# Ledger of designs, part 62: VH-VL binders against q9vpl3

Target 1, 224 residues: q9vpl3
Amino acid sequence: RGKINIQRPKAPHYERARVVAVTQPKYPELPKAKSCFKTRAERTQQQQENPYNEIIAREVRNWLDHSRLVAFFHLSSITADDIFRVRVQLHKQNLHLKSYGSKIIEQAVKNTRYEAIVPLFHSNHCIVFSPDPEKTAALLRIVRRVPQMVLLGGIVEETMLSRNQLVAYAQMPGLHAVQAQLVQTLSQAPGHLIQQLQAHQNSFVQVLDVHAKNQMNEETPKST

## First folded at step 16 (VH-VL)

Design C158
Fold by OpenDDE, look of step 16:
Structure C158 (fold): chain C 224 residues (1-224), chain A 120 residues (1-120), chain B 112 residues (1-112)
Amino acid sequence: as target 1 above (224 residues)
Amino acid sequence: EVQLVQSGAEVKKPGESLKISCKGSGYSFTHYWIGWVRQMPGKGLEWMGIIYPSDSYTRYSPSFQGQVTISADKSITTAYLQWSSLKASDTAMYYCARIDYGETFGFDYWGQGTLVTVSS
Amino acid sequence: DIVMTQTPLSSPVTLGQPASISCRSSQSLVHSYGKTYLSWLQQRPGQPPRLLIYKISNRFSGVPDRFSGSGAGTDFTLKISRVEAEDVGVYYCMQATQFPYTFGGGTKVEIK
């Protein structure tokens, strides 16, 4: 029985070797540990980028804080000329189309109530700001003509709205119109009630009157 | 229409203080940056610094740091550039201009300029 | 600081002919997020500067289509397809990729 050389094991029989080769666990190559050491270039870039982005982030924050309408759009293959045209139209409605880098937006909204919007800015995007929430309908009307601008969502009166919710909001009558309608409805309610009450009373009186007349006619003796 | 209107020309002596103004109109003054640019006689444009009127945050060019003060009064939509002590070398045209980082990322609207002459 | 170099210093042009101005930066003007913040300004005699082109190739409001901007990285060009009398002035490139913002030395466009 040949001494099993543990230091130089004889190659197994071909069939066994094949089985071993097939049954060997394929360990995924460990992702090369991204060296935790940011290259000097990355550090320098980060150091230079941070102050600049922070400065610009002030502007973004200020727009967010003072806007009652904010709409987020994805831009799909839009030309500079198309953007310009849309901007002009929006501006006429006191709607302000802005485009910021995603990193700037991230810095602007970090640790704020707006942090939830960060996932919306993974691609080419723009933001429309307005101090007037009633301009939502105007905004949507303008943007509908621009297929390259895809509505992602928005903020109206400090409330985050989905695309569908924003569309629904735009279809609602203005606050003043709703108030006017409410007042009108409320003002009509008492009149309608009074009319209904009076109608019932009148009907009752009429029925009684008919009954009384019929009784009187029955009591009139046929004077033969 | 967006307009920046600057204060009138100034003639001063060396050592005097000066404050010039830039009034913005036709837009939300607090949402846009104001920058100051110097143009010496017959020379090019030099960036001096910027201010965000909303919170009065300022950034200066290293060449102008400590030499001038940029400020703003948002209540009257006015930005200022001031010197504590003028030098003859401060003789120049000074422009204010609006910056929109959300669109142009540069100076989109300019004031008419303020000529400052410092002579003995 | 980023140094902006414009060429030529002076560009005498015949009316109706094209003009071209070059601007070279000492370093890349591409920001970390991939955008390039180069602008072109026009200053007519006795007037303040006016924005013509922003972000390399975008015409600002009211700017005629005869003005166009191009370039990438460190080399940028402003072209005027047909020079008009009103185009006389000094043109500046400006970078806003990093502080401090810097201007080119200017190119004077004159009519021959």
Scores: ipSAE 0.871, ipTM 0.946, lowest interface PAE 0.5, mean pLDDT 89
Fold by ESMFold2, look of step 16:
Structure C158 (fold): chain C 224 residues (1-224), chain A 120 residues (1-120), chain B 112 residues (1-112)
Amino acid sequence: as target 1 above (224 residues)
Amino acid sequence: EVQLVQSGAEVKKPGESLKISCKGSGYSFTHYWIGWVRQMPGKGLEWMGIIYPSDSYTRYSPSFQGQVTISADKSITTAYLQWSSLKASDTAMYYCARIDYGETFGFDYWGQGTLVTVSS
Amino acid sequence: DIVMTQTPLSSPVTLGQPASISCRSSQSLVHSYGKTYLSWLQQRPGQPPRLLIYKISNRFSGVPDRFSGSGAGTDFTLKISRVEAEDVGVYYCMQATQFPYTFGGGTKVEIK
């Protein structure tokens, strides 16, 4: 009686929280405490029944499945004229600038290897899709003149790349997917060699043998 | 560059079937939705439905559900609107338009329209 | 269905003068993600519709900067700062927040 009964409480903290109607709402931004649970339920129901969730995710999945290059950007405030100019420049290079809600991205990549990209979409963002991974250099050149677009990372040939890896990929002359993979492997191998040489002399022969074997294994198995 | 080219005007009698077309070019046809919009003579615009050509998923306006069929043939980058039995009240201009949920979230490019006249 | 109501039905305007078109929706156009999918279309006499403004205030490609959009919730406005002869036609608002997609009844802009 002193604490207002709510309709059919589900948990002890509902009772302990003084029926929520007279205490801090669970959502600090709620307009009024009396309506907080109904508003929460209505928001959840609306999100679950949103007619666009699956159809927009269908579009996103189609772009992901048919794009050998995908780049993710943080998007700061930008004028309509500026974003239009950027879209035109990108489009001339077969680069397609899109933006989708974070819940849509999460739904599109659910149960895929790409679920790791979801945190990238917690802030204002955009995505560039292209079937042409060789256009990565053109993408970065165009965006370089657009400080409102900050590269977060990407996907090239179904491989997730960090910002630095994507930049390195774009700088490789005459780039082929096999060439990029070979360069990445070679750069990792010398790093391990230096560390092992600093350890002791007897390990030096083993490190050189591992390095030579690693390089031969990459080149030798590349027959059809 | 992006173009939607529709089939030519049609003059039909009530009860006849009709299939009109909308051919997309200058863009990746299967990555964008196609919608159909009716404009009756001297009237405004009415949304009829949409299709995603990649997998032929469709959604119809309740006013047109069961009245028309929306389809697409992605191999020839063409969407279709068809009637099994035309009525005189189907006399109208029919537009196709492209939808991009990743940019405009609406009808960005429109076909020239197909005038369908149904009279006895 | 969301009903879109446009006013005025007809807007005769002197060349070089501004025009303002209102669109009101029967319910909020704010999507569950906080976005509002309100578009403005122009249909010149004898031509198909053409996208002018999307997401309330963004000009589509090739649209002159004399066109601007504003609004929130249920009330939206298209403004033409200096009407030119080529601006004659019917203007429609359209919502894509919910199915079925719905249009306003149109506003005819004409030179008086």
Scores: ipSAE 0.766, ipTM 0.889, lowest interface PAE 0.9, mean pLDDT 79

Design C162
Fold by ESMFold2, look of step 17:
Structure C162 (fold): chain C 224 residues (1-224), chain A 120 residues (1-120), chain B 112 residues (1-112)
Amino acid sequence: as target 1 above (224 residues)
Amino acid sequence: EVQLVQSGAEVKKPGESLKISCKGSGYSFTHYWIGWVRQMPGKGLEWMGIIYPADSYTRYSPSFQGQVTISADKSITTAYLQWSSLKASDTAMYYCARIDYGETFGFDYWGQGTLVTVSS
Amino acid sequence: DIVMTQTPLSSPVTLGQPASISCRSSQSLVHSYGNTYLSWLQQRPGQPPRLLIYKISNRFPGVPDRFSGSGAGTDFTLKISRVEAEDVGVYYCMQATTFPYTFGGGTKVEIK
């Protein structure tokens, strides 16, 4: 059975962005000392922003908790008419496109259980939420026609996936299509064919799990 | 299609309590905020407060803090605006409206309004 | 509280001609993270308000392209390029940059 080795292309902008994200710490070295030097104007602005940090955190957390598919995109400049057309196409597939301000969403999820997604908000972004992980293929088909939206990765069934892992996941048949194929096969085939189909499914899930664990370990280094 | 359907017109006397409703349909009710807006007869619009139905987090306009209660029952996709003791000055049209902070950052869909008349 | 001041209070216009509505805020509506949360609403006679424009210049779905919004900082404009009979009503600007949310006093657009 042919397996492809997914390799990232050599792109100077991708490598530059990756290096910048790796070299910057999540926390400043001396956050307490830095906060002591804030001006009155900075403190007033920070206080004015706190309600929206809480409001956005509640909204984002609720979407994350009720979405079995979450996809993150870099968002380039796009007209309101174009983004509306994309939103309508996505909505027909039970895919919900949201855009939160880069800085406010980063502040809203910082120090929460969703902290692993903070690096994805480094630049302009949008997020697609859905309760339906089987809609991943439809999502990628719709977004392929939208060069302003560049896939960064996602979360499927509580597992973080890279861009390539999410694309690979989208190639899997939907549950109903797999179930229909299995029922038809059971009607006309011996039991060893069923075993072969189950083995391929289990092997693919295991590969995705290993890739997801590698992604999480890279993003959460221990200090000890 | 997103719809917000409000309870019918009310005629009340000063000092009576009142609870009006706003039922959302056609969208995931707990994923969006509901705000309440007052329009006094012949006047403009005035923001009263917002609620997040998923956890009932509320935020009130200072002009209405302590004078009304905003609540929601997510099991029946309904938000409420409540007075414990009405005044004649509460005579107005009251609207509920949905807020999507992930797109419009404002009131995108509106209920039809509930006319509240308070007279003795 | 941010005061939103609309001019004119009334805008009588003949069919097919443009209309322009101004909204001025008492302080900048630019949020510290760079977004400006200014909206325009339309309220036709006897109807609830409806969203026309959000974030200064973005047209809400179903709003005709004859409506456009512009502005920055404290100074904002709603334009109707060719007024139609269905455009009669009161138009409100609204800011959501800072709590409490506040509305302009309204501009009545009427056909003559």
Scores: ipSAE 0.752, ipTM 0.873, lowest interface PAE 0.8, mean pLDDT 79
Fold by OpenDDE, look of step 16:
Structure C162 (fold): chain C 224 residues (1-224), chain A 120 residues (1-120), chain B 112 residues (1-112)
Amino acid sequence: as target 1 above (224 residues)
Amino acid sequence: EVQLVQSGAEVKKPGESLKISCKGSGYSFTHYWIGWVRQMPGKGLEWMGIIYPADSYTRYSPSFQGQVTISADKSITTAYLQWSSLKASDTAMYYCARIDYGETFGFDYWGQGTLVTVSS
Amino acid sequence: DIVMTQTPLSSPVTLGQPASISCRSSQSLVHSYGNTYLSWLQQRPGQPPRLLIYKISNRFPGVPDRFSGSGAGTDFTLKISRVEAEDVGVYYCMQATTFPYTFGGGTKVEIK
């Protein structure tokens, strides 16, 4: 059995070669090592970016702090015209559509209660702000017509909600409606109680009347 | 509707102090930046500085740093531009404008302008 | 400071004809986030400036469709497809990519 030349292996048979070619794992191209050396342009840009980002981050923080409804959206191939149309519709409902850079968002929420939202901003995104949490249903109605806007989650009354939770929230009756229902229910409770109490009293009186009638019938002497 | 209403025209002498105002309405005043822009007679527009009314953070153009003071009173939704000592060279139209960094990234709404005339 | 250069200084136009205004920046206006913060403003005689276009090509609400913006990097153009009488005024480009914000020198559009 001839010594397998490890240094110059004979090319495998054509069929075997085809199988090997097809079964070879395609390794993802190693990301080209970004040169550790930031170009002067990149450095300058970074230096200029920092103060600018801080300034804009202030705005973002203020919106977050004063909004009772915040919704996060991914934007998928949306046109400027489409965004404009949506913005107009939202604005009519006192909903404010804003777009900020991811780094700005990161800076804005750093060391805040909102830090958990950072992972939502990996791609093109927009944020809708509102001072009124009751506008959640209106928001969802508007954005349903815009398939390019994908709801990721949001914040309602300082509580982080998933997409599904926001949808559920929008389906709930407003706080005032719930309060009204509660008041109605509470107002009916005394009436029901009174009715029950009266029913028992009436029943008791009826029993007594029957008893009294029976006694009267027993006392009537059979006049022989 | 978003509106910025500025104070009326001013005629002053050199050395006098002046404070002009810009009142915002029709929007949440504390959420948007206010910038001031100078326009000298027959000239172009010059960015002076900006203020965030929520916390009164200010940034000035280097050309106007120390020359003017920008301030705001959020309780009355008003921004201010003031001089401690006017010069003849301060004669210009002054505009306030709203900045929205979340949408336009520029001056989206403008006041009507305040003409300041400084003459001996 | 970024210098914004507008050309022409004056643009006499016949009613119904197109107009074009150029704005060049001394530096790229592309921000690190990929956006270019170039705006076009219109100032009619005796009026304050009005925002026409933001981020190179987006029309501000209420702006007629005859206005369009284009460009990239350092070269930007405002076009008016059909000039109307109400379009008379001075047009400014503005960059907001870097502080301090700077304006072009303005282009005066006039009717011939």
Scores: ipSAE 0.848, ipTM 0.928, lowest interface PAE 0.5, mean pLDDT 88

Design C163
Fold by ESMFold2, look of step 17:
Formats: sequence, C-alpha cells, structure tokens
Structure C163 (fold): chain C 224 residues (1-224), chain A 120 residues (1-120), chain B 112 residues (1-112)
Amino acid sequence: as target 1 above (224 residues)
Amino acid sequence: EVQLVQSGAEVKKPGESLKISCKGSGYSFTHYWIGWVRQMPGKGLEWMGIIYPHDSYTRYSPSFQGQVTISADKSITTAYLQWSSLKASDTAMYYCARIDYGETFSFDYWGQGTLVTVSS
Amino acid sequence: DIVMTQTPLSSPVTLGQPASISCRSSQSLKHSYGNTYLSWLQQRPGQPPRLLIYKISNRFSGVPDRFSGSGAGTDFTLKISRVEAEDVGVYYCMQATQFPYTFGGGTKVEIK
C-alpha cells in the first residue's frame, strides 16, 4: 500500500481521537449526503442555469446604475499578471475593472435602458466602472500603456459616447479651468468680451452635445 | 483594504436560535456578493449560499435550504447567517466570503470564521 | 451536483522541491458562455481559506509566482514550483461554474 489518502493529519490528534472514539462511527457521512443529493442535484442544476444568469445580471445592472463613468474595452490576450497590475493602477483612481461573459452581459442589459450597448460585447471585453466621471482622463492615461485594452466607447453621466467622443470629453478643461478662462477673458476690452465668453461657453456645450448627437444621428439613419 | 470581520465564537444548546454576523469594510459592500461556507470539525469546505446585499437576493445550497437564513443589512454593511433551532450537528466553523463575478468568479476575501459549538 | 475529486489526499514534500495537486470534476467546468470557473484555495493551519488561483490559471493578489494552475475540461492541476515552509496547509479546488458551488476534499501539503 503506497496510497496517500488522508484529508487530515496522518496521526490523530487529541480532538480527532476523542470524536472518533465517542461520537463518530467509522461510516463516512458524505455518501449519504451525496445519495440524498442525486435527484435534488438534478433539480438544482435545472434551476441554477436560469437563476445563474439572473444572479450575474443583478451585479452588472447594479454597477451600471451606480457608475457615472463606464468605459468599454476590447480585451486582447493579456497575462494575468499584466491585467492585475492594470487593475491595481485603476483601483487607486476609484476605477473598477470587470469582465463578464459576453453572452451573460448581453442578456443582462436586454430590456433595460442599457440595451444599446449590446453590440460592444460581441468580442472579448472588459468594462471599467467608476462613480467619478472626472477620472476619465486618468483612465485613458493608465490604459495608454496597455495595448491589449482597446477603447470602444463609454457612458458618461448617462450619455453614450463613442471612442472619439470619450477621448474628447477627457480632454475638456475642468469647471475650474473654464472659470479661469472666463476670468482671463474678463480682463480684456469690454466690447468683444461678451462675444468671446458666449462663444467659448457655447463651444464647450456644443462639443459635448454634438459628440452625443453625431453618434445617434449617424448610427440611426446611415447604419441602418 | 478589503476586510470581512465575523462575530465571535458561540457556545449553544440544541434548540436555541443563533444569528452570526459578517461585517464588510474597505470596499463597496452592496456591489459584491457574500457567501457562507461551513467547515465541520476535521472536514473540508461546504458552500451554504450567497446573498447580494444590494437587493437581498439569495440563493441556497440544496443541503442548507430551509436549515438556515441568510440576510444582509446594507446600511451597516453586514451579512448574517441565522438558525431558528440549532442541532448538535451544526457544530462547525462558519466563514463568510466575498464573491466578485466580474473578476475572480470565486471567494476572493474571507472572514476569520465563527466557531459555533452546539452541545447539551 | 458537480463532484470535485482531489489527489493526492496528502502530499509530504521536501523543502525546495516541487509539489503537484490534481483536481478532477465529474463534468466539464466550462460555463455555457465560455469561461471555466475553477479556483484553488489554501488553508494554513488555524486560518481561514485564502484564494490562490482563479479561472484555472490566474494568480490572485499577493500570491507568489511559485504557485501556478493549469488544466481544461475536467482535469486541473495546481503546482508549487518550490515548496517553502509557509506553504504547509490544506489546498482545495473549487468550482463556481454551476450551483451548488462545490469543493474538492482537500490535499494536505506537509514538509517531510
């Protein structure tokens, strides 16, 4: 006999010896539990396939509903160590990298306000979630060094943005930068100041709005 | 730093009720699942069930369906495992663990365990 | 239920030598949507389990690179390339592909 067959220490210790001598017969309990489960296991398996999809869908919807920034990436072959390093860098910025099965996430967003994102999941993918839309620039800076993650687009403040729109959004000056630009403009001559302020404000709003509208208009009339 | 801190060891008599707790910290509690795992003395691991604290959706192992209640209070980032009437065969170590279907699809962080001893 | 069978049940190893643990499932662990959710846990004496490997071969945070996982379908292997004293404990495979989640019976790694 050369078989190594022990799930516990080879020599019984005091607790095992007392339990075996007093309370436990030498029969294993697992066979009866396993026998009890064979018909029940078949019923559970049938139920699991259905509720299993619902289980993951609950997680995905929760992340989507509570993320003001969502970015979608195509994910090429990448080592576990490399993706882990990226995940750590993203986590420091309150950016949460997730990947779900393509079929599961497609079913999870069906019949929801997110149904339009289904085409993004036809290939290997990952998703970055964050409550902080101002972290878009940090996200893009981090993944720039990761050629295995290719940006497809995203959702910012409940607005779908294409890849180019998301990149443009990340390059927009912050509110303080816009306010600083207004102060700089106010120190100039009065007559042209109002026109410059209004043009700057309209340009900023138009860039965000045009990026969203151009995506809808071009995909709706010309892609059909 | 993700932590799951469980309530202390319990010594009970058969027939008594018990509710043990698992408090999560260092992560967004409602965005991740909590599972419960039993380890009988000197035995391996058994999955008991899971809960999603966001909406309290639960799923039990058939072995534990009707034997225990899994619940959560998201306002205090705590999950619970509860018995209405303990049996001597419930003597075991009970672990809570977090599951992330978006990364590991496994129990990635574990509580320290709660030893439950049921004897007359 | 998917039955997970581990071999060996006990693995005495010499410090610095490799160790290999096998796990076989009673049916394929490939999820219907493509991934295989096989993981490996380590339980040191007197401690809770900890995650080592997920999705067959991905090392979890803080896990040394001497741990590696491989396999497909129903056959999976955990390897420790060079056993250290801190690796003493019980190792479990676990599947999360289907409910109920199930574990292997465990493999005790000890220093001889």
Scores: ipSAE 0.769, ipTM 0.884, lowest interface PAE 0.8, mean pLDDT 79
Fold by OpenDDE, look of step 16:
Structure C163 (fold): chain C 224 residues (1-224), chain A 120 residues (1-120), chain B 112 residues (1-112)
Amino acid sequence: as target 1 above (224 residues)
Amino acid sequence: EVQLVQSGAEVKKPGESLKISCKGSGYSFTHYWIGWVRQMPGKGLEWMGIIYPHDSYTRYSPSFQGQVTISADKSITTAYLQWSSLKASDTAMYYCARIDYGETFSFDYWGQGTLVTVSS
Amino acid sequence: DIVMTQTPLSSPVTLGQPASISCRSSQSLKHSYGNTYLSWLQQRPGQPPRLLIYKISNRFSGVPDRFSGSGAGTDFTLKISRVEAEDVGVYYCMQATQFPYTFGGGTKVEIK
């Protein structure tokens, strides 16, 4: 058994070499270690961002806290003119379209009940605020005509809703309408019951009356 | 319609105190910032400071820090600019304006201005 | 502080002719969030300022289409395609990218 020359291993047979070459795992190039050192520019940028973020975060928080309807949208290649048109339409319905930076949103919602919305803000986004949850249908109607605005979800009466849930909510009658309908239904129930009870009683009385009449006719002796 | 209505023109002497007002209407007063801008006679515009009426958070321009006080009363949707002691150099037109950081990031609606004249 | 420099100081224009106003900032107005918070304001004689353009090129509500804004970084331009009589006044650029907010010195547009 020839001494395996560890220092100069004999080149494998051509076929084996080919197989080895093809089966060698291509290791992805290790991501160049992002230098842990933030460039001076990055540091300066971070420092400059801090005052604005804090200031604007207050505004965002205030809108969130006082809005009964909040809707989150992704903006896909929308023009400034298109946004303006939509804003005008929304404004007519007391819907307020706002756009904030993702970092501002993050700061605004940090350690709040709204923290779950942070993942929605990865790209160009806008938020629509309203004090009136009944405007959900109006909002969706307006936005439907704007394909560049993609509904991601929202908050209605302090409840987070998915896109589908918001659509469903918009299709529901308003609370007052539902209440009115309920009252109407409840007010009709006793009347129906009384009618049914009376109908049965009347039917029974009629049957008895017929029976009584028949008995009276049978008891009339044929006076021969 | 969004409107900012400011108090009338003031004529004062040096050393006197003054408080001028800016009343907002036609929008949710507590959701938008109010800024004050000074315009000296025949001169340009100077930013003085801003206030968020919701919590009365205030920020001043360094040039006006300590020189004026900006305040707001959200119950009557009014913002204020006040001086404890007026100087002749305070003679100017003062504007209040609404700031919308969610849209324009600018002064979108302006008051009519309040002329303050300080003369001996 | 960011210094805003407007040119020209005065722009006499014939009715129906275009006008152009330049605004230069001492530093870039691009914010870390990618937006540039440059605005143009119009002040007619005896009136308060009015917002015309925000974020470089967006027309504010009610602003005629003859007004347009352009620019990037440190150089910005307001253009009026056809000057009308009502356009007479002083125009200001404003930056809101950094505190303190600062205005240009103004450009007076007049009719010849």
Scores: ipSAE 0.842, ipTM 0.921, lowest interface PAE 0.5, mean pLDDT 88

Design C164
Fold by OpenDDE, look of step 17:
Structure C164 (fold): chain C 224 residues (1-224), chain A 120 residues (1-120), chain B 112 residues (1-112)
Amino acid sequence: as target 1 above (224 residues)
Amino acid sequence: EVQLVQSGAEVKKPGESLKISCKGSGYTFTHYWIGWVRQMPGKGLEWMGIIYPSDSYTRYSPSFQGQVTISADKSITTAYLQWSSLKASDTAMYYCARIDYGETFGFDYWGQGTLVTVSS
Amino acid sequence: DIVMTQTPLSSPVTLGQPASISCRSSQSLVHSYGNTYLSWLQQRPGQPPRLLIYKISSRFSGVPDRFSGSGAGTDFTLKISRVEAEDVGVYYCMQATQFPYTFGGGTKVEIK
């Protein structure tokens, strides 16, 4: 019985070959898993300018233009309920929590002074708007209790601030307090100046008096 | 508190013009959209259009395009819905509602409604 | 236009019992940004509509916890865990994923 060449098996009898050919499970070609990763390019191309984007972009721009405080946050695994709670707290302080799509933000800020904020919106994010820059401290106090909200940066008085700068700004005494301190300092300055000017004059007078006294003592003839 | 207050009920004849109003208060009027919704007697809700009061940008439903005009006066925080020539079929309750695309992406606050009756 | 179909048309419910309303859209309500802009509105007799739920499952301010929304894609459900007398009215689903915005036909919730 000839050694079955395992490397080149003899072609089966025609009938068996037919049966094997018919019974070969045609594994459906696994649909080429369209790589779930639609290339960024494909995702970008199919995004036909949804008329919504333009409409909503208008709103975003309006908020940006009329807000003196804007803060950008990353959202990490925050629930809808948590967001709602935070929103309510912020609203009590006239702080407005909004969430917009990244593309909407991009469209809204395109060719504007706000274009630099676009990189901040690559993930789940929210924006807090306020007409009052003095509310920065209140904002940070509220958000500090919400670990899921990570401060990325902000805009205060048309100036873009990093996270650290925004925190520092919030710690600054209010403009009025600083102004008051300045006024106090300025009001004290003339008094000090006058004192210094008078000190020199007084010193001069004292020196003259000493000189005069010494002269008088020299002129007193030793009455022998 | 956010409030939208609409003008009172109107009784008109066919062919007459009408302008109804929606006054917003308790929020920054210019920052939120106002939409109009029609509800015919015993029927459902129909979206008519929206306006952004800041710049008066308007978008209409195709069904209402050319049939009505939506406008706003930001100085008095009021939006308007107007007809140049009313029809009997315009008999309905009309609601104004605020839209917040940054939160709800829908109508969050509603006016009390304005009943418009057009009868010969 | 996206057609919103609500079922049932009428839902008689006993006080304290749960109620469920279904809303189906003719196409997916998933927006290009991944969000689904479906809302539920309540209209009590003689009153304007009131927002209950937005973005499928988010409760609006002042809405009791007995109201809940669920769903995905084209099928959405509003649930009332324990119906109260004040819950009598017509409920509407609304899509805001595409213009024009469209509403369901409404579901009337009544007390038996």
Scores: ipSAE 0.869, ipTM 0.939, lowest interface PAE 0.5, mean pLDDT 88
Fold by ESMFold2, look of step 17:
Structure C164 (fold): chain C 224 residues (1-224), chain A 120 residues (1-120), chain B 112 residues (1-112)
Amino acid sequence: as target 1 above (224 residues)
Amino acid sequence: EVQLVQSGAEVKKPGESLKISCKGSGYTFTHYWIGWVRQMPGKGLEWMGIIYPSDSYTRYSPSFQGQVTISADKSITTAYLQWSSLKASDTAMYYCARIDYGETFGFDYWGQGTLVTVSS
Amino acid sequence: DIVMTQTPLSSPVTLGQPASISCRSSQSLVHSYGNTYLSWLQQRPGQPPRLLIYKISSRFSGVPDRFSGSGAGTDFTLKISRVEAEDVGVYYCMQATQFPYTFGGGTKVEIK
């Protein structure tokens, strides 16, 4: 036979589909992109990581936006059984114990008045969220029995409160109107709290610097 | 008690549309992600995608992008998985599951599953 | 995609004896801030999966103490210290460190 035109068109059609499926190996495509500013694998991973971080930050933003009570804790070494028991006790009171990475929290609070909370999350931490600011007393009662959770402060009705302010808020008796008025009054204090935290940090650094200079002076110059 | 209750089994023909549901209860539906997972008969588990019901933000596995639609109606605490045109290869068990990035960082509670059978 | 490889495919075990299931990832599962987002799921016959272990070693609510997880980096293990009849089923590892989320192929635990 010479050539059969019918076989030629059919063969490329079938074999083209098979060859395309087999000849898309990842290795040849990767070298073709190797000369770019980023490899294809690196760009794909970066694209995937960026949306992933935003996904988690979206969750954090939603909890912050819908929680009228937020409490921040330093978390010391604690057994899995103990933290589980605390989580169950908190959950019964509509108090939700969560932990997120500090970069995620930073992204979630970007361009909000709550950016000042970011330094609290550079060590072991947990956050308790609740829609019910009236649950502050129950929160403090539960964690009183948990020395591994150290209260750092909180947010009530979108107002930052220091540890002492949050404790005082929790100890007020009964009337919702009184508690609402206290939170409203304290809403004029968020800049004051931030200034106090920054001042304590600066004072501590200054004390350490003076102490280091005194030690260097005793060690470097010859005796008087 | 956290529960995810899925719609009942479906028997369909190729080319038909289908929307299956996953109703969450016992928790604040808008504060947690819902993911969909496929299990083909006698096979393992495959992640299909996720949705955040608060704002309906979705993310699909590349294998399922354009093949299904994930949606949610937060007013009735329900998530959905939808096909515009079913294929016989869509025959599988489909699970919804909840994701909590603040604790488990994975699928903590699962629905009972919806068996979808697509045959001529 | 991160490939999750489980061994063995089948684990026949006598009641009251330990069982051990391995899971290996094709790349490190350590995410930023040192956490590793590896989970273990149990699927009993005719039932949906359920979460047993998250973040390598943390037991989920209602999971008995006989289940424990361990591992680091790319190699992870689920142990059942004393297998009971209700532990029959397929066990899956799962990673949530990056998209797409991927599962191991499963390990079937059976009573001898």
Scores: ipSAE 0.794, ipTM 0.905, lowest interface PAE 0.7, mean pLDDT 80

